# Designs tried in a protein design chat: VHH binders against Probable sulfurtransferase. Part 25

Target 1, 337 residues: Probable sulfurtransferase, of Methanocaldococcus jannaschii (q57909)
Amino acid sequence: MVEINLRELKKYANPFFLTIRKDKILVNNKRMARLSRTKMDKIEEEFGIPVIYSKTYEYVSTKVGRFINKHKIIAPRDIVIVGLSGGKDSLLLLHLLEVYRRKYGIKLIAVTVDVNIGGIRPWKEDTEGVKLIKHHCEMLNVPHIILKNDLDVVELSEILTKHSKGMEFSPCFSCSVIKRHLLGKLAKEIAENENIPYEKVKLAYGHNLDDNSDTILANIFKGERLKFMRPLTRFKYNEVDYQSFKIPLEECIIIRPMLPILERDIIKALEECGIEYYKDKDMCPYSRDRGDSVRRRCHEILEKLEEEIPNIREMVVSSALKTVEYYSKNPYGEDNL
Key: E = the ipSAE of ESMFold2; O = the ipSAE of OpenDDE; V2 = 0.75 times the mean of E and O plus 0.25 times the DockQ between their complexes.

## First folded at step 10 (VHH; framework vhh_gefurulimab)

Design m2 (from k6 with T33K; at its last look DockQ between E and O 0.01; V2 from the best seeds 0.00; counts 0 for: pae O 14.7 > 2, placed apart)
Fold by OpenDDE, look of step 10:
Structure m2 (fold): chain B 337 residues (1-337), chain A 121 residues (1-121)
Amino acid sequence: as target 1 above (337 residues)
Amino acid sequence: EVQLVESGGGLVKPGGSLRLSCAASGITLDYYKAAWFRQAPGKEREFVSAISLTGKTYYADSVKGRFTISRDNAKNSLYLQMNSLRAEDTAVYYCAAGPIYRESWTEYDYWGQGTLVTVSS
C-alpha cells in the first residue's frame, strides 16, 4: 500500500474533510468534501481503496471540528502528540486529528506508553495490541513512538496510599502520572529540539464525555472540589512524590478534542468505519470495570440514568461549567430563593 | 445524496394548529441534532426549535409553550407541532440537521427547501 497522492485526490474531493489512510478513506464531512456517490466510486477506482462513509463518524468529526475551533485548542503548525493506547478513544482521536495535518499543517505524532501494571505490560513490544497500534499508525502514515517505563504503577499506587492521607488505591492514577511524565518529557524535548515554544507542542488525550461526567460526579461523591476536564489545560511543572523518589512532570499543554463525544458514539464510529481497536480494558486489571470503585459506580449510575434522562451526562458537565462561570463572576454567590 | 424534505405547511387561522414534518434521506437523523428555523418576509432566518441526539429540546422564546419539536428515528423524520399560531409565525420553515450548536444556522450542515406557513384571518 502506498500513500495517496493528494494532488490527484483533490481532483475528486476536498481532502480537508477526509481522513486519509493507505487502505481506506474515511469521510469526515460528505458535503464539505464535495463528495457524491459518483465521485466516491471514482476515487475507489482511481486509488484502489474504499471510501467509507459513516454517519456516526461524520457526526463525531463535525462535532469535534467545531469544538476544536470554538475553543481554539489547535493552532496552525502545532505539533500534536497523541497519547495512543490503541483503545477506542485514542484511536478515534488519532483519526480525527489526521485531517489537521492538511488543514492546519500540524505535525501529528502517535505515542504509546508501555506501562508496567503489576508485571503486566499490555503495550509491550510485539504484543498483538501493539501490532494493531502500529498498523493503524502505518495506515495513517503517522509517526509512532513507544515509550517504556519499568516502574510498577501498582506499587506506586501502594506507596501513595500508605503515605498520602485520604488517597485511594488507584493504579490508574499512577498510570496517568507515568504517561504524563513520559509524554511531557517528550514534548519538552521536541520543543527544545525544534527551538519552538512549548505551547506549540500539545498533548492530545482521548478523554470523552463519559469520562468527564464520571469525573465530575466522582469528585462530588468524594466530597472534593468540583473538577472537570477542559478542552485545553496548561500544566505547570510539578512533581509527584513517591517518598524515595519523585517523578517530574514537565510543563505542557493537554488538549481534549473529544470531550463532547459520548463513548457510545466513539464505538459506533469506529465500528461503522471498520476500524479495529485494542480492547485495553480487557487487558488492564484495573480498568474501569475493575478499578476505582467510586468512579465505576458513578459511571453505572449515569449509565442507568441515561435510560430516563438521555442527556444526563451533558447535563452534569453543563452544571459544572455553569457553576464555575457563575462563581467566577459572583464569588459570594447570589440566591433568589 | 442527503435530502431533507419539509411538509405540512399551509394556511391556518390565528389560534389554529399545524404540524410540520421533515423527512430525511441519505442521512440518519438520530446521529444529528435536528432543528427548525424560519424566515419571514424581509426578515433574517431565525431559530425556532432544536432537538438533540438524546432528545433534549430547545425553543426560541417566541414559540415556547406553543411549539413542540419531536423526532421519529424509525421514520427518520423530524416534526414540529405548532399550536396557538399567531400572525407573527408566518414564515417559511426550514428543517436542518447538524452536530452541535442549535441556535446558529451556520452550524447546521444540512437543510431542507422549506415549507410555507401562513397564519392569517
Scores: ipSAE 0.000, ipTM 0.215, lowest interface PAE 14.7, mean pLDDT 89
Fold by ESMFold2, look of step 10:
Structure m2 (fold): chain B 337 residues (1-337), chain A 121 residues (1-121)
Amino acid sequence: as target 1 above (337 residues)
Amino acid sequence: EVQLVESGGGLVKPGGSLRLSCAASGITLDYYKAAWFRQAPGKEREFVSAISLTGKTYYADSVKGRFTISRDNAKNSLYLQMNSLRAEDTAVYYCAAGPIYRESWTEYDYWGQGTLVTVSS
């Protein structure tokens, strides 16, 4: 494999619109990269690796780029931590953010959390999933860190359930607490060690349009407040009480650059670009038991509605956002009809 | 495999200057904290200078104002510019790179083989 010299690559294309791997180059925007068939051929000839053009990857890359700009999700010289499970969302997110190393001078750090789930460790370093993650990080030249926690999230959630007033806490809840704890601790430590504001170290999550629209519809069906995922969220310090100890959740900035992207477009982009991802994450015995049957039903409902109304998920999210914006500006409302 | 290769050492008179280089392979050095250490004959290895993930620089009191650490991302290399050299600076100088999170921030995972600097009349 050939180490890509950006100075030489710049003779043929604008690298602000290319995702650069050691084994291939992906085209984020063909026109903005100034690419032609001839220039793609020259790049392949000079560097000895293919240039992959996928219309779906270009569509997703462009849409995410506009979303980042619109919501000021990423600032110059940010440090961005990407949580990698080996699944489709996080791997695509890593590839989409790689170009921001050049655009905004950001530093990318990939992190996998090795969680204990009833004695099963799906993200233990020697698993095929983690080997795949390390391969992608090597190709993208992104450092990869494994953070380990030995606390059994099944036992942790049993503690919460036993001491709740009838509420059930799945192991997935405590898994998310452990992940948030370790990633938040890392972000705080980096910010302190570098003597920079904590806002400059951001946790990037691969939540997509399906996730957000499912959440909104589920809250409607439950009669709850319209909760939704935001492009950038500032979390305050919090704790989860497990009786004999507390797990701190440090303040942090969470970003979600892929919120406008449909799950099926994520899958299609990865497959068209030949980016392998781990499909067997169901090694976690609780991945099918989320405990929220309303959310699963909402996913099915929206999936069926998409057959007639292809942009229905966008419309669900847009309605929620417009409503919040309107009432923030007009808290007492006015008749417009 | 990660390799750090130092060069630029040699014999120099007191008051002179040298520039040490450390070429990295197997990692992108700009994503790691990086440092120079030195070990004089018969003495323990000691900290000289470090550069953090974001480019903040640190120096031992004995070298502050005389030594300058820097990185060149295009060459994936770490440098130590040593000015106003003294006999006490005579040592083998080592390049080191370490983890990007705090649990290991005081320690380094990767070390070079060293380059000898001799300051003598």
Scores: ipSAE 0.046, ipTM 0.555, lowest interface PAE 6.6, mean pLDDT 86
ESMFold2 (binder alone), look of step 10: mean pLDDT 83; pTM 0.848

Design m3 (from k6 with T33Q; at its last look DockQ between E and O 0.01; V2 from the best seeds 0.00; counts 0 for: pae O 12.6 > 2, placed apart)
Fold by OpenDDE, look of step 10:
Structure m3 (fold): chain B 337 residues (1-337), chain A 121 residues (1-121)
Amino acid sequence: as target 1 above (337 residues)
Amino acid sequence: EVQLVESGGGLVKPGGSLRLSCAASGITLDYYQAAWFRQAPGKEREFVSAISLTGKTYYADSVKGRFTISRDNAKNSLYLQMNSLRAEDTAVYYCAAGPIYRESWTEYDYWGQGTLVTVSS
């Protein structure tokens, strides 16, 4: 399979609204792509690959595009590093960001972190999961980097639990630390090598609406300050203390383009597009189904509530955002009751 | 100060079309769910349509297939395209933001002053 010639493709459609793979083309926006059934057929004939239209993918693409534009989370010529676990979220994210190589001239890089989870390495080289990830990267013509870390996140979590007051046992937290550490380091290295500001190298995470709403509710249940994920977050240098050593976290920018997207829509989009993804839940012993009990419970609560209130997760996020907005303008608050 | 300002109302013939606009200020509308309600003379205010943060749309049965709700986040605005208008659609239409429950008008945080839509031959 060869890379699709954009000059030729432009004869039929606007590539700014197509996700281009070597094995298929996904339609981000049919109207904006100037596609008709006839043109789709011509493309298929010309290039020998199918053009896939998914209503859900178009929907998600449109929402994500608007979200990106609204929050200006991607700028022209940015270097965007996608944390690619191969799961549904990161994989869809990678696909959705592909168009920005054309739109904004970004450099898109996929990075998988081989994390040690109690001796289990779901992202070890030559695993079926990693093969799948590599395949997608190849099809998208996106460079793929695998970063390895041997530190056991379960052990790290045990250390934190023992030495940090009120900290729950969470290998997922340490996993996130390791990922942030390695991705941040890479981003910094790239910035330095390219002699560009670190702000030009952005880490893209596949956090979605479910993740955000779960997080918000979980923090509430834990009696913590209200926390939610933002479209773009600037992180300062920090260190995570594991007693005998510290893990440095370099300053970085994390973007989350899919924050407004429901998990179910992510799944549906991928399925409709015929994109196989790694089922993380089955591989990580500390997946959401097995991990943080509070977060899990929050997810279940919200899932159940969705049966009665379909947009309950949006409301949770709205509440958080409204709260921040309100108190930013009214630091002392007002009570009308 | 938070303001929702409706516009686009007016007199229209049955079968005609009208597009309502709601311009928000003082709040970021994108952080809210938004909805249209209407109140006819002598009647209770009723739900017309809503749009979620994710763009999911909801419609009252009476307007389903005829009305379309949309939003422009860049303009911080909400819209209601009304087609195939009927006499029974005559009402003051209100823009609302921030519902706890999409169909519960009493739970919305902010309201406009309304714009009158009159459908008459």
Scores: ipSAE 0.005, ipTM 0.229, lowest interface PAE 12.6, mean pLDDT 89
Fold by ESMFold2, look of step 10:
Structure m3 (fold): chain B 337 residues (1-337), chain A 121 residues (1-121)
Amino acid sequence: as target 1 above (337 residues)
Amino acid sequence: EVQLVESGGGLVKPGGSLRLSCAASGITLDYYQAAWFRQAPGKEREFVSAISLTGKTYYADSVKGRFTISRDNAKNSLYLQMNSLRAEDTAVYYCAAGPIYRESWTEYDYWGQGTLVTVSS
């Protein structure tokens, strides 16, 4: 494969608007990259790799870029850790963030957590899923780390369920605890070793609009406090109590740059760009298609409603945000009406 | 294929200087943590120096003040300037790259073949 020389590439296009892989170039914004048919042909001839233009990839790239800017999600010279499972969300996120190495001088680190799920280890280093992850990281020039944890998340969630007052904890909850624990510990280590503030090392999650709207609706159906995902969240130190031991969750900054992006657009962008990914059910026995949870049912409800009300997921999130703002300003129930 | 290729080793008298180079291909070194290790005859590989993701430099106590690590992004290369060389600096020097700053050689993914430095009268 031909290594891309950025100085030579700049002669044809603005690399601030190109996702650069060893095997292909993806177009984040055709106009801002200054691309034409002639220039794309010249790039392909000189570098020996295709230039892929997808309207969907351009749309999601642009929307994520505006979202990052609006909410100040990423700052210059941040170190950004991306958790990779081989699934659609995290792989697209990695590709969308690659351009920020040039735009903002960020450093990217990809991390896969080798989790024990009832004795099954879908992210063990020699699996086909991890081979796919390493291939993408190699193509994007992104360093990749595998973090291993032996604690069985099925057993852990059974402990929580047994000792809760009627709450059921799926293995996915403890899986998220283990991932947060290991990623948070790594972020703290990096910040300390680099002697930089903790807020400069960020954990990037691939949560999307479907996830956020599903979460809101699920909490409503459970009669719980209205909860939603934020573009940037500062987490303080916490612990999860598993009775005989506690799992620490270090203070950290979590960012969610893909919150405004619909799941279907993520899938479409990856497929149009020829980016291979593993479906959750193919890698994890507790994927969305397994079990009957309130969140899965909310996802199905919103999917049906989208057929009649195309922007329903956006409206669900918007309503939640507006409601929180309104009542935080009027804590005693007084209105201007 | 990722390659790290060291050069600049040789024979030098005590008190002399050498500059080691490591040319990288297949990766962009600036995206990785880079380091130098060395292995003397009959000894285990040991940490010499590293340059972190943010450009901070680290040195083993035995070389601090005498060695200087640097990186040149334009040339995709790592360097080690070795001054005031001593007989105990005689070793094969290795260039390495990995995802984050570490002093343990087991934590690095990419390695060069090494360049021999001999300090002798």
Scores: ipSAE 0.661, ipTM 0.864, lowest interface PAE 1.5, mean pLDDT 88
ESMFold2 (binder alone), look of step 10: mean pLDDT 84; pTM 0.856

Design m4 (from k6 with T33H; at its last look DockQ between E and O 0.93; V2 from the best seeds 0.75)
Fold by ESMFold2, look of step 10:
Structure m4 (fold): chain B 337 residues (1-337), chain A 121 residues (1-121)
Amino acid sequence: as target 1 above (337 residues)
Amino acid sequence: EVQLVESGGGLVKPGGSLRLSCAASGITLDYYHAAWFRQAPGKEREFVSAISLTGKTYYADSVKGRFTISRDNAKNSLYLQMNSLRAEDTAVYYCAAGPIYRESWTEYDYWGQGTLVTVSS
């Protein structure tokens, strides 16, 4: 592998618009990178690696870039922790954020949580999924940490179910609690060690437009509050009570830069750029494909509607946002009766 | 392939100075927490100094005020300026890189082969 010298690369292109890997360079915005076919050829010749231009990767990169700017998702010199499961969303997110090392001077840390799921550890260091994660982190020059949890999330959710008022908790709930606990603890540790404000250390999640719209529709069908994912959310300290002990959830900032991006565009961008991701969701016994049937049905409904109404998922999310804003300002307006 | 290559070790008299260098290849050192460790003959490897992701510096109590760590991003290199050297500083000095600040050597991903520093009259 050829070590890429940014000073030499700048002779041909603006690296603020290139995702840089040891084995290839991805074009985030051809025009802004000042690239031409001739310059791409010279880069390939000098560095001995391909320069990949994908219209889909460029579209996604540009849309995420505008979204980050609009919502002030990241700031200069932020430290951004990216949770990696080896799936499509988190791996694309890592690639999209790599360019912000140069644009904003951010630091990236990739984290995988080795969760105990009924004695099964899908993210144990020796698994194929973790090998893939480490490969991508090495290619992108991103430090990678594995955080281990020994508590069995199946047993944890059984405790919650036993002591709830008829509410059932899947292992996925306690899995998310453990992940947020460990990531929040790491974020707090980093902020304290670096002596920087807690707001400068952000947890990045790869939630996409399908996730957000599916969640909204599923909450409607379940008769629950109309909740949705936001681009940047500050979470206050909280605890989850498992009866004999409590699991603290530290105050943290969660960012979701890919919320405006359709799942199909994520997949297409990765495939056009030759970015391998873990496609088999069956290694986790509680994967999304085997999970909540209401959410799965909502996903299918929205897919069918997209055939006729291409922006339906965006409209679902927009409605939720407009509703919250309206009633925050007009609690007793015309439609409050 | 990631390589960290130390240089600048040697023989020096007590009270003297020495500058260690660590040249990195295969990684961009600025993206990592970088550190110096040392191991004296017959002793455990111990933390000497570190420079964090944001450039914050850390020093073991035994070297504080005498050693200065720095990083040159343009040269992809880590340095340790060692002043007022003492016989107890005699050790093999190792360059290391990892994801976050740690004083435990077991939590660093990348290591150099070491450079010997001998402080003797």
Scores: ipSAE 0.642, ipTM 0.857, lowest interface PAE 1.7, mean pLDDT 88
Fold by OpenDDE, look of step 10:
Structure m4 (fold): chain B 337 residues (1-337), chain A 121 residues (1-121)
Amino acid sequence: as target 1 above (337 residues)
Amino acid sequence: EVQLVESGGGLVKPGGSLRLSCAASGITLDYYHAAWFRQAPGKEREFVSAISLTGKTYYADSVKGRFTISRDNAKNSLYLQMNSLRAEDTAVYYCAAGPIYRESWTEYDYWGQGTLVTVSS
């Protein structure tokens, strides 16, 4: 498979609105790409690869684009490190960010963390899952790094549960810590080597609307402070204490471009585009289906409610944001009505 | 298939100059970190020069001030201008591409077949 020549492609379409792979081209926005059926056919004939139009992919792409612009979460010439698990979220994220290599001149790097989950290593090198991930990176012309950690996140979670009052057993938490640790370390290394501010090296996470709304509702159900994920978060240096050792978390910026996107639309977009994704949930014994009971229940509740109220998750997030905004302006709770 | 093809090697006298080229296909070099390595007979591959994702250049101490790395994105090519060549510069020179800056050969994903540079009186 030969890479697509952009100069030649520009004769037919605007590449700022195309996701370009070696094996296919995905249309992010048909109108803005200046595409017609005739032009699509010409591209296919000239380059020998299919041009895939998906209504859902276009919808998601447009919404994510607006979201990125609105919140200014990506800047020109940023280095963007995508946490790539190979799952549906991270894989779609990688595809959606590809166009920004042309739009904003960003550098895109995909990073997979080989996490030890009770001896199970779903992202071990040479596994079928990792082969699939590598394949996608190759097709997208995206550099790919695999970072390995041997610490057992199940054991880490046990340590935290024993020594930290009120902390529930959650290997997922420790998994997130390990990922954050390794990705943050890499980001710092890149920033230092390139002599650029750490703010120019951004970590991109595939968190979506389901994740955010589940989080909000779970915190409410726990009687905790309302918490939600932000499009861009600046993290300060921190450490997670595991008693006999600490895991350092370097300062970094995390961006979440898909926060407004429903999980079902993510799946639909990938399916319509013929993009196979790694079923990591089947390999992880602590996936959402088996994880935190409150969060799981929240997911189920909202999923059920979506049948009757299609935008219920957006409403949950909106309510949280409006609440914060209101009390920021009205700290004493002065109501007009 | 990803290919990196080196050219420009040859015989040169001490103090002379050569320009190496690396033509890439199957990958866009602009999306990768690119580097030159060399391997002399009986020695391990060693780092020579690199150009990063941001365009920052790196050089081994042994070649600093004499060699210049550059890229042409339009031609999807990498270059190494070698001036003031020395006998110790004799080696097979390899083009490489990887995700980020590294001085270790094993950290790069793609490499060429190499081109021989011989510096001799």
Scores: ipSAE 0.746, ipTM 0.891, lowest interface PAE 0.7, mean pLDDT 92
ESMFold2 (binder alone), look of step 10: mean pLDDT 83; pTM 0.848

Design m5 (from k6 with T33N; at its last look DockQ between E and O 0.89; V2 from the best seeds 0.76)
Fold by ESMFold2, look of step 10:
Structure m5 (fold): chain B 337 residues (1-337), chain A 121 residues (1-121)
Amino acid sequence: as target 1 above (337 residues)
Amino acid sequence: EVQLVESGGGLVKPGGSLRLSCAASGITLDYYNAAWFRQAPGKEREFVSAISLTGKTYYADSVKGRFTISRDNAKNSLYLQMNSLRAEDTAVYYCAAGPIYRESWTEYDYWGQGTLVTVSS
């Protein structure tokens, strides 16, 4: 394989709208890339790799692009760390962000956290999942880091559950704490080493519309504040108390460019583009079907409701957002009803 | 397949200069932290210099002010200008690429074969 020369590619198309891999080119927006079937054929002939046009990939790419622009999610020359588990969300996110290397001059770093889950390490370097991750990173020309953590997330969540007021914490919760801890620590280290503002190093998460709507419903079921995921969130320093020790969560900026995207469109885009991914149940023994019972139930409820109300997940998120906006502007309850 | 190929090594007198080159293929160096390491016989590889993915340069204390790292994105190549060479600079010099700035050679993923630099009268 040879790298694609951007100067040669520019003769045929606008690379600001192409995801570039060593083994294929994906079309993010055919019109904006100025592509025709003839130009795609010429690119394939000159570079010896296929140009893949997927209507779904284009739809997702365009929607994410508008979302990034609207919410100022990514700024020029940002460093963006993408957490890769080998699953659908993070792999699609990495592909969608690749184009921003050209659009905004961003730098991408892929990170996999090798987590200890009851003695099982699904992301140990020799696993098939990590081999798949490394393959995609190689094809996309994205540097990849594996961060190892030895703390057993099953034991950590047992500690939290024992000392809670009736809440159960799945290993997935402590897994997210460990990932957040290590990614945040890496982001801080990069900012300090490069002598750049902390806000220029962002953690990118592949949370989608299903995740956000599930979260809203789960908080309702738990009697918690109506919380939702934001496109860009600044997190202050915090700690998670495991009794005998605390796990620090450094200040960080988390971005979620795929929040408006349905899970089924993520899967369809990957399949149409021939991008292999690892399903959660094959990599993690505490997948959704074994994890947090409240969140799993909410996912199932919304799946069923989608059969009757196809846009229910969008409506759930939209209602939460509109409510927050309303009360931010009208704290005194000036409207009727 | 990723390849890093060093050139420009050779014999030079103390106080002299050499310019090392590293041609990369299979990766875009601009997306990586690129570095030079060196290794004398029987010793562990040691950090010499790096240019990070943002373009910031780093130097080991032993070479600061004498060596200059640079990168030519058009040629996908890394360079090390070595001035005021000393006998202690005698080593095999390796080009390397990794995800972020690190001085530990174990954190780098891609390596060249090395080019010998000998500083002797």
Scores: ipSAE 0.710, ipTM 0.884, lowest interface PAE 1.3, mean pLDDT 89
Fold by OpenDDE, look of step 10:
Structure m5 (fold): chain B 337 residues (1-337), chain A 121 residues (1-121)
Amino acid sequence: as target 1 above (337 residues)
Amino acid sequence: EVQLVESGGGLVKPGGSLRLSCAASGITLDYYNAAWFRQAPGKEREFVSAISLTGKTYYADSVKGRFTISRDNAKNSLYLQMNSLRAEDTAVYYCAAGPIYRESWTEYDYWGQGTLVTVSS
């Protein structure tokens, strides 16, 4: 498998709207790529790889593109570190961001965190899952880093539960802390080495619409302040206290380009494109199906409601955003109805 | 298959100059950090120079001011201009590509076969 020559490809299509792999080309936008069936066939003949058109991938790509532009979450020449678990979300995210190497001249780095989950290491380098991840990175010509941490997130969660009254046992939280710690550290290192502002090195997370709506509803059910994920979040330096030690969280920027995308569309897009993803959740004993009961229930409720109300998750998110906007402008709760 | 192919090595007198080239295939060097390493007989492989994702250049202290690293994205190639060569510069020079800048050779994923540079009177 040889790398596709962009000069040659440009004779047939606009590469700004193509996801380019060594083994296939995915169409982000057929019209904007200036593709026809005839041109697709010519590309396949010349380069010896298939051109894959997926209606769902195009839909998702377009929506994500609009979202990125609307919120200006990616800037020219940004260094974007993708947290790559190999799961459906992060893998699709990596593919969707690939075009921005050409569009905005960004640099992409895929980073997998080898997390210790009660002795289980789904992202150990010699696992089949990681081999699959490496394969995708190779096909996309994306540099790949594996960061290892030996701290057991289950044990960390136990420490937090004992230390803080009211904190629920959540290995997922500690997992997120470890990931944030290592990715943030790497981002800082890159920024320092390159002598660029930390804002130029962005962490990209694969959080989606399901994640966001589940989070919102879960907070409501807990009687907590409404919390939702933002397209771009600036995090200040912080530390997580584990009694005998603290884990530093460096200042960083996190972007979430797929926040408006439903999980079902993510899966469908990958399937239609023939992109195999790592079933990491099957290896994690604290996956959503086994994890936080409130969040799980929220997911189930919304999933069921989607059968009757297809845009229920969008409405949940919209409601939260509108609420914040309303009270920001009307701090005294003035209403004309 | 990713290939890095070095060229430009040879015999040169002290004080002379050489330009090494590294032609990459199967990988876009612009997407990676690229570096030159060298290994002298009986010695460990050592860092010579690197060019980062942003185009920032790095040099070992031993070659600073004498060597210049550059790349041509259109040609998918890496270069090392070596001036004021010394006997101690004699080594096999390797081209490498990796995800981030490091001085350690173990952090790079792709390597060439090397080109021999001999500096002798």
Scores: ipSAE 0.729, ipTM 0.887, lowest interface PAE 0.7, mean pLDDT 92
ESMFold2 (binder alone), look of step 10: mean pLDDT 85; pTM 0.856

